# Designs tried in a protein design chat: VHH binders against c4kar8. Part 6

Target 1, 263 residues: c4kar8; the task's number for its first letter is 1
Amino acid sequence: MAELSTPSPASPAPLDGGRGDELEKFTLRGARQILQLLQDLITHRGLITAHTGGGHSFMTAVLKVDEERGRVVLDPSPDPQANRRALAAPRLTCVTQLDGIRIQFPLVGLGEGQDKGRPALFAPLPAEMLRLQRREFYRLQVPLAHELSCLLKAEDLARKPVEVSARVIDIGAGGVAVVVPTGAAEFVIGGTLPACRLALPDGEPIELDLEVRNLNRQTQRNGTEQLRVGLRFAALPRAADTRIQRYIFKTERALNAKARGGL
Key: E = the ipSAE of ESMFold2; O = the ipSAE of OpenDDE; V2 = 0.75 times the mean of E and O plus 0.25 times the DockQ between their complexes.

## First folded at step 21 (VHH; framework vhh_7pa5_2)

Design t21 (at its last look DockQ between E and O 0.38; V2 from the best seeds 0.00; counts 0 for: pae E 3.3 > 2, framework grips)
Fold by ESMFold2, look of step 21:
Structure t21 (fold): chain B 263 residues (1-263), chain A 124 residues (1-124)
Amino acid sequence: as target 1 above (263 residues)
Amino acid sequence: QVQLVESGGGMVQPGGSLRLSCAASGFIFSDYAMSWVRRAPGKGPEWVSTISGSGGSTSYADSVKGRFTISRDNAKNTLYLQMNSLKPEDTALYYCAREGDYDFRSGYDAFDYWGQGTQVTVSS
């Protein structure tokens, strides 16, 4: 149309502009792997949520894979309205979880038809499928109100021991990023900080060894200088890993509830 | 290990009632929204009902609203579905399903665990 359309509220856009790089290592593009994964969904009778856009979705399952024709066959919804939305959608985003792995794949060119006299939905095989382990790459942005901190056992310029209480700004399965005032300590990329203490809300601080992976000087809007330090967990104990994962899950769930209006 | 075990299915005549249960273990039950999903013979899976982690919010598919009631007992880690005024089209395998983690990058909801299901058959 030639007339300018008024913008409308929609589902939130992705928050991380670097998301594609983080997902690529979990993306399957080989035809054999894709066919095998789809076959696994058939065998396990996987419950698939198919998202049609605009916050709408329906349940489906993969009925079969037609390798000769290069297409996948899906159950239609018992709800005719859901089927109409699916056929009108330019893209169907299918998502499920099997064996602790989130599986996500797009289908384009969805059509309706018959499979052995039974109504079915058809689409070309996806060109890619995500097999995503959430914990391995996700880093939670820590809300300021949580005031998470990490006590760093570092050294000053004269190589004398110094303890620095650093605010944790993000946390993931593999490490944390913290901020400290510039000059609070001297950090060396590749260096280890033994016996640091990470304070989570539940219980006593976790004692862990950290390895310095990156350093970035930052200037805040008020002119204050701080140092962002990226720290990897070294040999993280199982109990500590469990507490970290629980913190991430609980915090993310709380943030999601607020973002979705408390469904 | 997350485990969901459904029970309470059976045969019933049209107009009858059944109460389904789902015993949950291996996770903090009250942290998760829970759903019932059903698969009728010859049809695809269908969402039936969802209840929030606290139990304070519920939603239902149009086909069951007013006849089915979802509830939960967080002290006993149990999800329920009270089914009244049953119809032959309610015949299905009923699954207890857990709402999975929200992935804020993509914004897509999905179930992450479900049980083996319990059979409900409504026939004369």
Scores: ipSAE 0.350, ipTM 0.770, lowest interface PAE 3.3, mean pLDDT 81
Fold by OpenDDE, look of step 21:
Structure t21 (fold): chain B 263 residues (1-263), chain A 124 residues (1-124)
Amino acid sequence: as target 1 above (263 residues)
Amino acid sequence: QVQLVESGGGMVQPGGSLRLSCAASGFIFSDYAMSWVRRAPGKGPEWVSTISGSGGSTSYADSVKGRFTISRDNAKNTLYLQMNSLKPEDTALYYCAREGDYDFRSGYDAFDYWGQGTQVTVSS
């Protein structure tokens, strides 16, 4: 009786595969830049969320940058358990913001000690710091009532050209996320879909090239499988960009008004 | 521009009460979970409480559970913290903080905006 080894559920592929190249341009690796950014965090008394893994985090702040020793000094948590978790973690992921820009950086080799007679956490300077401007990454959740759609020019399994009408679920300056029926087309991460058509409420569809950045299979509550496709605008004319931005702004304003008790 | 402005801090005797307010602007207030964070002199920041965007869910640090109540008025774009039975250990700068969007890349949530804070001092 051969024990059928139940295949270990494949860890969901990190959704991150397609954003790697885009994130590189926002990643600081220069020692001087990193030091300056850390100093700016000190000056502004930035609150940092430090993630220790396993869904655990604590609040901290940068107290000091020790350039001579090549280390950063952090406030410990008032919770001893959080500090223990932090010290036991192979990597600390720090997330904060400065002037509306999201900043993320890893710390490894965390230790505890004292700074000027006060308990402190110490780590080597981060090797990299990610600085993300919000504007580029903001995605508007598209109201269902707007019925935004994107006509995708894709290929099927036989590499035959197919057109798929996809519902747009979110939109940003850099791209859209869409949902398609499973099996409607074959998508390849990094692949380009040429001459697609994004339908906005304000006029004629926008023709644009889309690059596949992310694929996520989702099961609906009704048991139906759908494919969520993250798409980057590969070539967006300036006029199209303006229209998209206008739509986002207008929609946000409307949503805000509604939230404030407006019709 | 996103703005968070805390108010309502002050000096109070042990056992007293204060109500903090945070006025939010520049974003859809109801779309975001909001939190209070405090920083005592010489100590690191401490999470105090969180409330969901709708206000239907709340959470508290053990240190304040049963004494503090977080609430929000989405119509007024205002976050509140009712603090009762205050103790000297509650002395801190209290920050209103917005929980940012889920970062799909990192899988981590973080505060993306916070105010300048309001000082609470509990002293006899």
Scores: ipSAE 0.163, ipTM 0.646, lowest interface PAE 2.3, mean pLDDT 84
ESMFold2 (binder alone), look of step 21: mean pLDDT 84; pTM 0.845

## First folded at step 22 (VHH; framework vhh_7pa5_2)

Design t22 (at its last look DockQ between E and O 0.47; V2 from the best seeds 0.00; counts 0 for: pae E 5.1 > 2)
Fold by ESMFold2, look of step 22:
Structure t22 (fold): chain B 263 residues (1-263), chain A 124 residues (1-124)
Amino acid sequence: as target 1 above (263 residues)
Amino acid sequence: QVQLVESGGGMVQPGGSLRLSCAASGFRFSDYSMSWVRRAPGKGPEWVSTISGSGGSTSYADSVKGRFTISRDNAKNTLYLQMNSLKPEDTALYYCAREGDYDFWSGYDTFDHWGQGTQVTVSS
């Protein structure tokens, strides 16, 4: 989790940790709410992954909030190179999950110093924090037996149309993740794939537009490389949304019954 | 509920070996990638190793490659870390962590549960 593959050649910019208007309703901007949430991270000793860009990250924790000086104090990494990357990064994207709540916040202006005689990192308090309940980010891991697929209408390196049948590995209310062979198509973060077709077990494929949100290179056991593509549903029709949510609910219920001995 | 309980820590001299275990309960173990994370005295947490839910993919921090081996037994709901050629720099509290659900919005990985840890001390 702490190590990311480099983006494919079709992804020339670092991954962006946010999306504008869809996430706005989950964004905390009140100073008191932000301070309380940071304090909760301290109290629960939250494990934070801090992303520095370029596929690099390190683990950290919030040591304290200095409300008087308006700053947050973080553990530095034991790896000096991770600390150098963090200090050089224009933005640090901190993510964690506590008790079913996903928390994400940016830090800018990171500096090094000391706290109680030991090395520490500090930054101004974030002006906003993202707080998502499980249902807003949950992704069902698709059982292999369901053989869910998504036909992607993408482009190759020469910008010619190609169709790729991609295996769906997870699905949630807001999108899917699929895997494709690394050479099957060129994907661009922020790019739109129009008129794709998502095949669910319960009927005709759903036609929908997809937006590429992330790209993660993976190496399989046999050494074959594949690309994990995170895809957001764009303007999902209500009927399609209902079918997806019903699939998730029924599959999750069946998996839970199986896990409890088939009850 | 989700529980992760580490064991197998202890004191060893440099060059020695230890095998850590993490007993998992309260969730379908094979569905989740699992990691080992360590925290040296007075230092922040450091990722050590990750293994996929099936056990088919593993990854390691550069500082432990070739010396540590992560494994899992999905029938016993147990995660392992075999630590060989231990160095004083490996002294830390080691805990297992479950990777949280993949976040479609950003793609950033996170941990959602972790244990209390087991102490490993390497000194001569």
Scores: ipSAE 0.219, ipTM 0.691, lowest interface PAE 5.1, mean pLDDT 82
Fold by OpenDDE, look of step 22:
Structure t22 (fold): chain B 263 residues (1-263), chain A 124 residues (1-124)
Amino acid sequence: as target 1 above (263 residues)
Amino acid sequence: QVQLVESGGGMVQPGGSLRLSCAASGFRFSDYSMSWVRRAPGKGPEWVSTISGSGGSTSYADSVKGRFTISRDNAKNTLYLQMNSLKPEDTALYYCAREGDYDFWSGYDTFDHWGQGTQVTVSS
């Protein structure tokens, strides 16, 4: 009976998603800064999504910062299974937003215990926290009504070329996030997908090369698995860039107008 | 500015019903999946239910499945949670939360906005 070695859960992708030096200016590494930001999360009762890998996550909050012990205290999930996954994970990736700023930080060495007689999760203070101001990394959430799609030229498990129509969920100057059916194709981080076609509402599809920047298998709350793929524009012609920018601006303007009650 | 304002909370007896509402403003409501999250006293936050932007897809936590119904009126920019057969364990602060952006660089998502919450208390 060959013990099918359960593939070791893929180590969670680094916070920088391969952005390298570009994210350094947004990365807090100072102890005081980290402590302050964590305290801000406490003060604002920030809801945190903690990702445990494998497409699983649970909601938590920072309860306390223990500076003396150099640890952060988190709310455990009401779901015991989620807590088990969290404790088994080599790394917890915490994601939240405060005042329109996306915050991400890793926790390693998660343990369980009690804080003042209540169940709690404990982890060493994060070594770094990413604070992304949206203005610099603006991503447009694609309106559902626009039904943007991207035809991906990829390979299947047998390395046979396949075309996958993926729904675009967000778009920015640097790339797109798409959703693909699980098992539709095999993607490799850092890999290039050549001659893909991005469909915009304003005209003919844009042909472009895409680089896979991240992969996130997500189990939907309804139990359906989806693969989210982050794709960078690897080679974007000027004309294509102009069209993408125009789309983004136009859409943003329309959304803002609607939000103001003008439409 | 994105705003979410919950209402409809109160005190009810076990077996009772409540309907929560969340008024959304400052964004195109129909473009976002919306969720209810609750936080019971002394417990961590718990996801309750999600509805897609169009309203065509819904999901529920096992703890509320069959008792709670999430719905939305996009014309009114309002999210609802019908809660039936309420139990003492449903006592919590209920938040309306917007499903946040998926960051294509990091590959992680979260809720990006939530309200102040509305208190639901189920007690005899």
Scores: ipSAE 0.569, ipTM 0.852, lowest interface PAE 0.8, mean pLDDT 87
ESMFold2 (binder alone), look of step 22: mean pLDDT 83; pTM 0.829

## First folded at step 23 (VHH; framework vhh_7pa5_2)

Design t23 (at its last look DockQ between E and O 0.48; V2 from the best seeds 0.00; counts 0 for: pae E 5.5 > 2)
Fold by OpenDDE, look of step 23:
Structure t23 (fold): chain B 263 residues (1-263), chain A 124 residues (1-124)
Amino acid sequence: as target 1 above (263 residues)
Amino acid sequence: QVQLVESGGGMVQPGGSLRLSCAASGFPFSDYSMSWVRRAPGKGPEWVSTISGSGGSTYYADSVKGRFTISRDNAKNTLYLQMNSLKPEDTALYYCAREGDYDFWSGYDTFDHWGQGTQVTVSS
C-alpha cells in the first residue's frame, strides 16, 4: 500500500512579487504576530481590498480569527460574481492599511460557508503578512500636476524595438512604477530595458537602465486596460540619483506644505 | 495627518434623496482619487463610486448607477455623494475612502484611509 504522500500544500507564492530578500525584514511569519495583526484589523474595522487576479478585486474585512480551526473569516462581497472569482482564484491577495502601515497577506484555500448564520468566506490563516512602514518603504506618488514620464525602450510582440512613453505614477530611490497601454510593448520580469529616459521637471531627461520587476495588468472600471510596470533602476549614475532624490524631496516638501494649507 | 469626516447621513423614505459629504484634510486632496464605500448590516463592504483627483472621471457600481452621483470640490477639500431614488437596499454605513498608492513591486492597490462613516437608513 504505497502511502500516497499527500503533496505538501504548495507554499503560497511570496508576497513580494519578486522583491525577494528586500522585503524579508518586513514580513511577519510568526503565528502570534500574524494573529495579533489580524486581530488589530478586526478591531479597527479595516477595509481590505482583496485581489483575485486579472485586475479584479473586491472589498472585504476580517470578521473573525478562528484560532482553534486555524482559519480567518472574511466578509463576502455583495457581488456574487466577485465571490465566484475569489473562490476560483488560487490565491487571494489582501491589501489594507493600518495606522499608516501598508499590510499585505495572501490567502489560499478559500472556501465559503456560514458564520453564525451569515454568509462568510473562510481561509486558512496566512503563513505570512507583509508590513510596510512608510519610513522604510516610501514611494512618492507623482502629483497629477507633474508631467513625469519615462520613455521605455522595449520590444513589441515581434521583438521589434519600440519606444513607449509611460506615465510615472510613483518614484522612489530604487525605481519607478509606470503605466503603459496594454499591448504597447512586451515586458518580461527580470528583463532589462536599456537606455530609457526618465523625464523630471528639472532639466534634461535622465538616461538609465531599467529592470522589470513587476507587471500588473489592470482593467479600469471604465473598461480601459492598462499595464502597470514596476521598474528598478538597474544602473543609476550618481548624478542621476542625486537628481531623483532632490525631486522626491522637493516634491514631498511641496505636497506637505500644500497639505498644511501653505500653498 | 490624513482625516476624512463623513456627514449628511440620515433616515429617508424609499424614493427619497440624500447628499453625503466628506471633509478631507491633511493631504493634497486633488491628487487623490476618492471613493465611497458602504457596508450594510450583515453584509460585506461594497464599493459604491469613485472619482478621479481632477474630477474628470467617475465610476459607479452597477447597483447605484443612474441613481447616485459622485462629485468633488477640490477648493473645499470635500467629496460628495448625491443619492437619489434611494432604496431599502441602500441602507448602510457609508465611508469616504482615499484611494491609496499601490505597491511598487506588486502593483496591488487599496484604500489607504477612510472615515468613521455616516449612517444612511432607507425605510418606510
Scores: ipSAE 0.558, ipTM 0.843, lowest interface PAE 0.9, mean pLDDT 86
Fold by ESMFold2, look of step 23:
Structure t23 (fold): chain B 263 residues (1-263), chain A 124 residues (1-124)
Amino acid sequence: as target 1 above (263 residues)
Amino acid sequence: QVQLVESGGGMVQPGGSLRLSCAASGFPFSDYSMSWVRRAPGKGPEWVSTISGSGGSTYYADSVKGRFTISRDNAKNTLYLQMNSLKPEDTALYYCAREGDYDFWSGYDTFDHWGQGTQVTVSS
């Protein structure tokens, strides 16, 4: 891939306005908190991916914070097209992680200029920054040997009902990510897939409703296209939630033991 | 504790070759996509190349296509970058980066760990 992006037919700013209240408790709005977090990114040389929309992105870093002028200063991309996209975009969505904390913030009003003779990008300080602890977004990578699958009740490209057996590649408390072959089904962000069946290694499959949260198209070296689909669990019965948590816990322990000893 | 340690940098003349290594530990290496990123002196980071967890998919920046080859040895938990036909503009600190957990909320890719880097200098 030429870009580190999540291509989607949906809006370039995925799912922002519809989840503001769910994310409010993780949102920093205090000027001092924002300045401190940006300073931490500078100090630790945080590697930031800046998304310009349409599946395009570039890598950057915060060079400095100009507190007196209320500006953040970023490295421009070495790729001139990335810089042009950034300057033309109505906003940049900046994402990174530090010390197991996911950090996301918007920048608007981006401009170009120089800082001490070196090219730089400038923007007003963000009014908010999202700060998520790992437990709020964590997902376990499912070992291939487990062959976890989820039977999806979806629609094909002709809007006809279809059942798709999708491999589960990761699983967390709030959902799964699956991969499906190209052309297997049509997925729409925000859409609901009722009565799907999640197959765990032990016991009967779990029947549950899933909501499509994101889509990511990837092409393998052999030309095979896969669609990675992020799916949120609807409300789970307690027994189903317990089985999922047990699977995650057992698998994580087993993987950690293998990683320490090597395989 | 996740650790990424780069090696193999050094000084080389234009047209020369180097092979970088990144030793990974503290996580199930084959489950993660890995990338090389570089920083030239006084410049921002630049993505160079990415390889999928299995090694089946590789991607390159236009500036390095045909000259650089990313690879991995999952049995040795090691990521490699073979750099051929090196140019002075390839001079940079090269570091490896791990793709972070996929986020159900936004779908944006992140890198969550990177090494300290190994210096590559291409000069006559």
Scores: ipSAE 0.189, ipTM 0.680, lowest interface PAE 5.5, mean pLDDT 80
ESMFold2 (binder alone), look of step 23: mean pLDDT 84; pTM 0.831

## First folded at step 24 (VHH; framework vhh_7pa5_2)

Design t24 (at its last look DockQ between E and O 0.41; V2 from the best seeds 0.00; counts 0 for: pae E 3.3 > 2)
Fold by OpenDDE, look of step 24:
Structure t24 (fold): chain B 263 residues (1-263), chain A 124 residues (1-124)
Amino acid sequence: as target 1 above (263 residues)
Amino acid sequence: QVQLVESGGGMVQPGGSLRLSCAASGFIFSDYAMSWVRRAPGKGPEWVSTISGSGGSTSYADSVKGRFTISRDNAKNTLYLQMNSLKPEDTALYYCAREGDYDFHSGYDAFDYWGQGTQVTVSS
């Protein structure tokens, strides 16, 4: 009688947070905490963007937490195609916010069914939830008016060196997110882009080395495709770090002042 | 603190019109694309429309195209949704949502802020 070892359910892949040890501080793994946070999302009618991969996403919300069955119930998309993508995806990455705090969690094992006679999506409770509650992970959303750019030294498909001017979307102490035109260059996660130039409003561009940490092809709602690249500062001179921090703080203050009607 | 406050909802007969407003505060309004999202009874949230920060670009869901018009007044920090030729299926809670939340580490974006919503009911 060969005991068919029921394959241990594959541990859900960790949240794609490139910040291994740092993200752990903001990751909830306690069952009670996860349940509470999901319940809070219900209470606050949180809008969730569920990413299915391939640059596709749909809007959803948590409808119910079923503690007895250990599952979460989600609103399906009104788009049947989105639901099909979701069900076919090995992992759903859910992103939302609560009280200004970004929340991200994976769902695996998505299924469809009925909840109280209504179509619904079902998934096991997430094994972890990332809650970015500390300023330490603050990424300044770069105002469009600042027109921050980063000149990336990359390679094309033929491994020919190319320079790509990328718009900076957000900036923090540890790196930048940029948008590049589709097909402008080939990026490899973990790859280094040497001698790039980050343009800040306050002076000459900063030369720095960047490491590709994430790639995300996104199709915008308007149908436009863009490649978002997450870049870590691989080697940042102290003077450059100071300038970046100064820019972040100055900009944040200005945004806050304006928000209060001061500017 | 970022705040979005929707208004202008109400009850209207089929074929009628409504104009929704969203008052934004706590951020530079013109720097962000803004969207309308709706949640109908018994349905999941649905994207309705988006307008760029400058107002120069707009997009619409197929379900509302030709009937709804998104606009913004950056001087007033206000987003609008003109809804014409309303149908019963347009009945929903309408949310104003800010675009532009991108996590550099994960590479995933989402709406980063939204209001409490304003109720639109289209019924005879």
Scores: ipSAE 0.333, ipTM 0.742, lowest interface PAE 1.5, mean pLDDT 85
Fold by ESMFold2, look of step 24:
Structure t24 (fold): chain B 263 residues (1-263), chain A 124 residues (1-124)
Amino acid sequence: as target 1 above (263 residues)
Amino acid sequence: QVQLVESGGGMVQPGGSLRLSCAASGFIFSDYAMSWVRRAPGKGPEWVSTISGSGGSTSYADSVKGRFTISRDNAKNTLYLQMNSLKPEDTALYYCAREGDYDFHSGYDAFDYWGQGTQVTVSS
């Protein structure tokens, strides 16, 4: 993602508590596995989005692995502000994909320097890397005609309760993304929105707790600003999970049939 | 199989114009936000512009705002970049990139596919 996203106010990000252990199966911690995966990124010239926090990111690529010094070498951004943010950040969250496999890893201790006379960024090798297949992270883009919405029970700037009906733009096994007008409510990464209501077709709305995972400011073609809010399902009941998975499956099948049938 | 094929690059004089195209296949094009990314020799990749799946939202890097226009034709599965008032610093390999699926575990987006790029050279 570009660094033009506006940051939202943030409380300390919560640990990914109840979901963190679920990712352990997909977490590489072996030094040899990590080196091989970084080499794959070099070989494929992977486009990496490095997130510095506060909704800011910049694009980079792995230039090389310096095994002797235990460091990874990255391209600096052409934007000096992005480089300053990266060097000041306590960690970078680096994300990319190779052949539909999501690859994600933290870098800490980023520094600047030169490599072969070129400016470069350096960090110790990551202690872990996530490698996720599509089924572990997939989100269905919700067709506009379905008009899915989620009633959010949030707070305004004065910490007073407010209810916001938000359009659902994507949905997956673990959450939804919604859009709201800027200023409709205050959202903080890691914050919990209790007793929200997700409206799926052909049934009563699902009551669920949502956790704010990401915030992205977006500009519409008419210049209107809105906020994309990424929301994780907390403690989702099995019946609700089944309904969500069924919706995703049916909708994906219908979209695939439309693409092949020429509708 | 996802394919992104860029075209329309070439050599132009400063102040000139070019229109880049990216032909997309192997996926439902209108479902994905698309971006242009460029890389000059000796520089890291630089985001240029993004357009939403519907085309309703666009954004630009400050260095190109007012000179470049991103657009898409969802009926033709084609992404465009109209580049006007070209400058020598616009010289780069330009890539078409698809924004990947949202990862609910981390909440971060990433590009998941990109093309081989088309070269734009601005020189006298």
Scores: ipSAE 0.371, ipTM 0.767, lowest interface PAE 3.3, mean pLDDT 82
ESMFold2 (binder alone), look of step 24: mean pLDDT 83; pTM 0.833

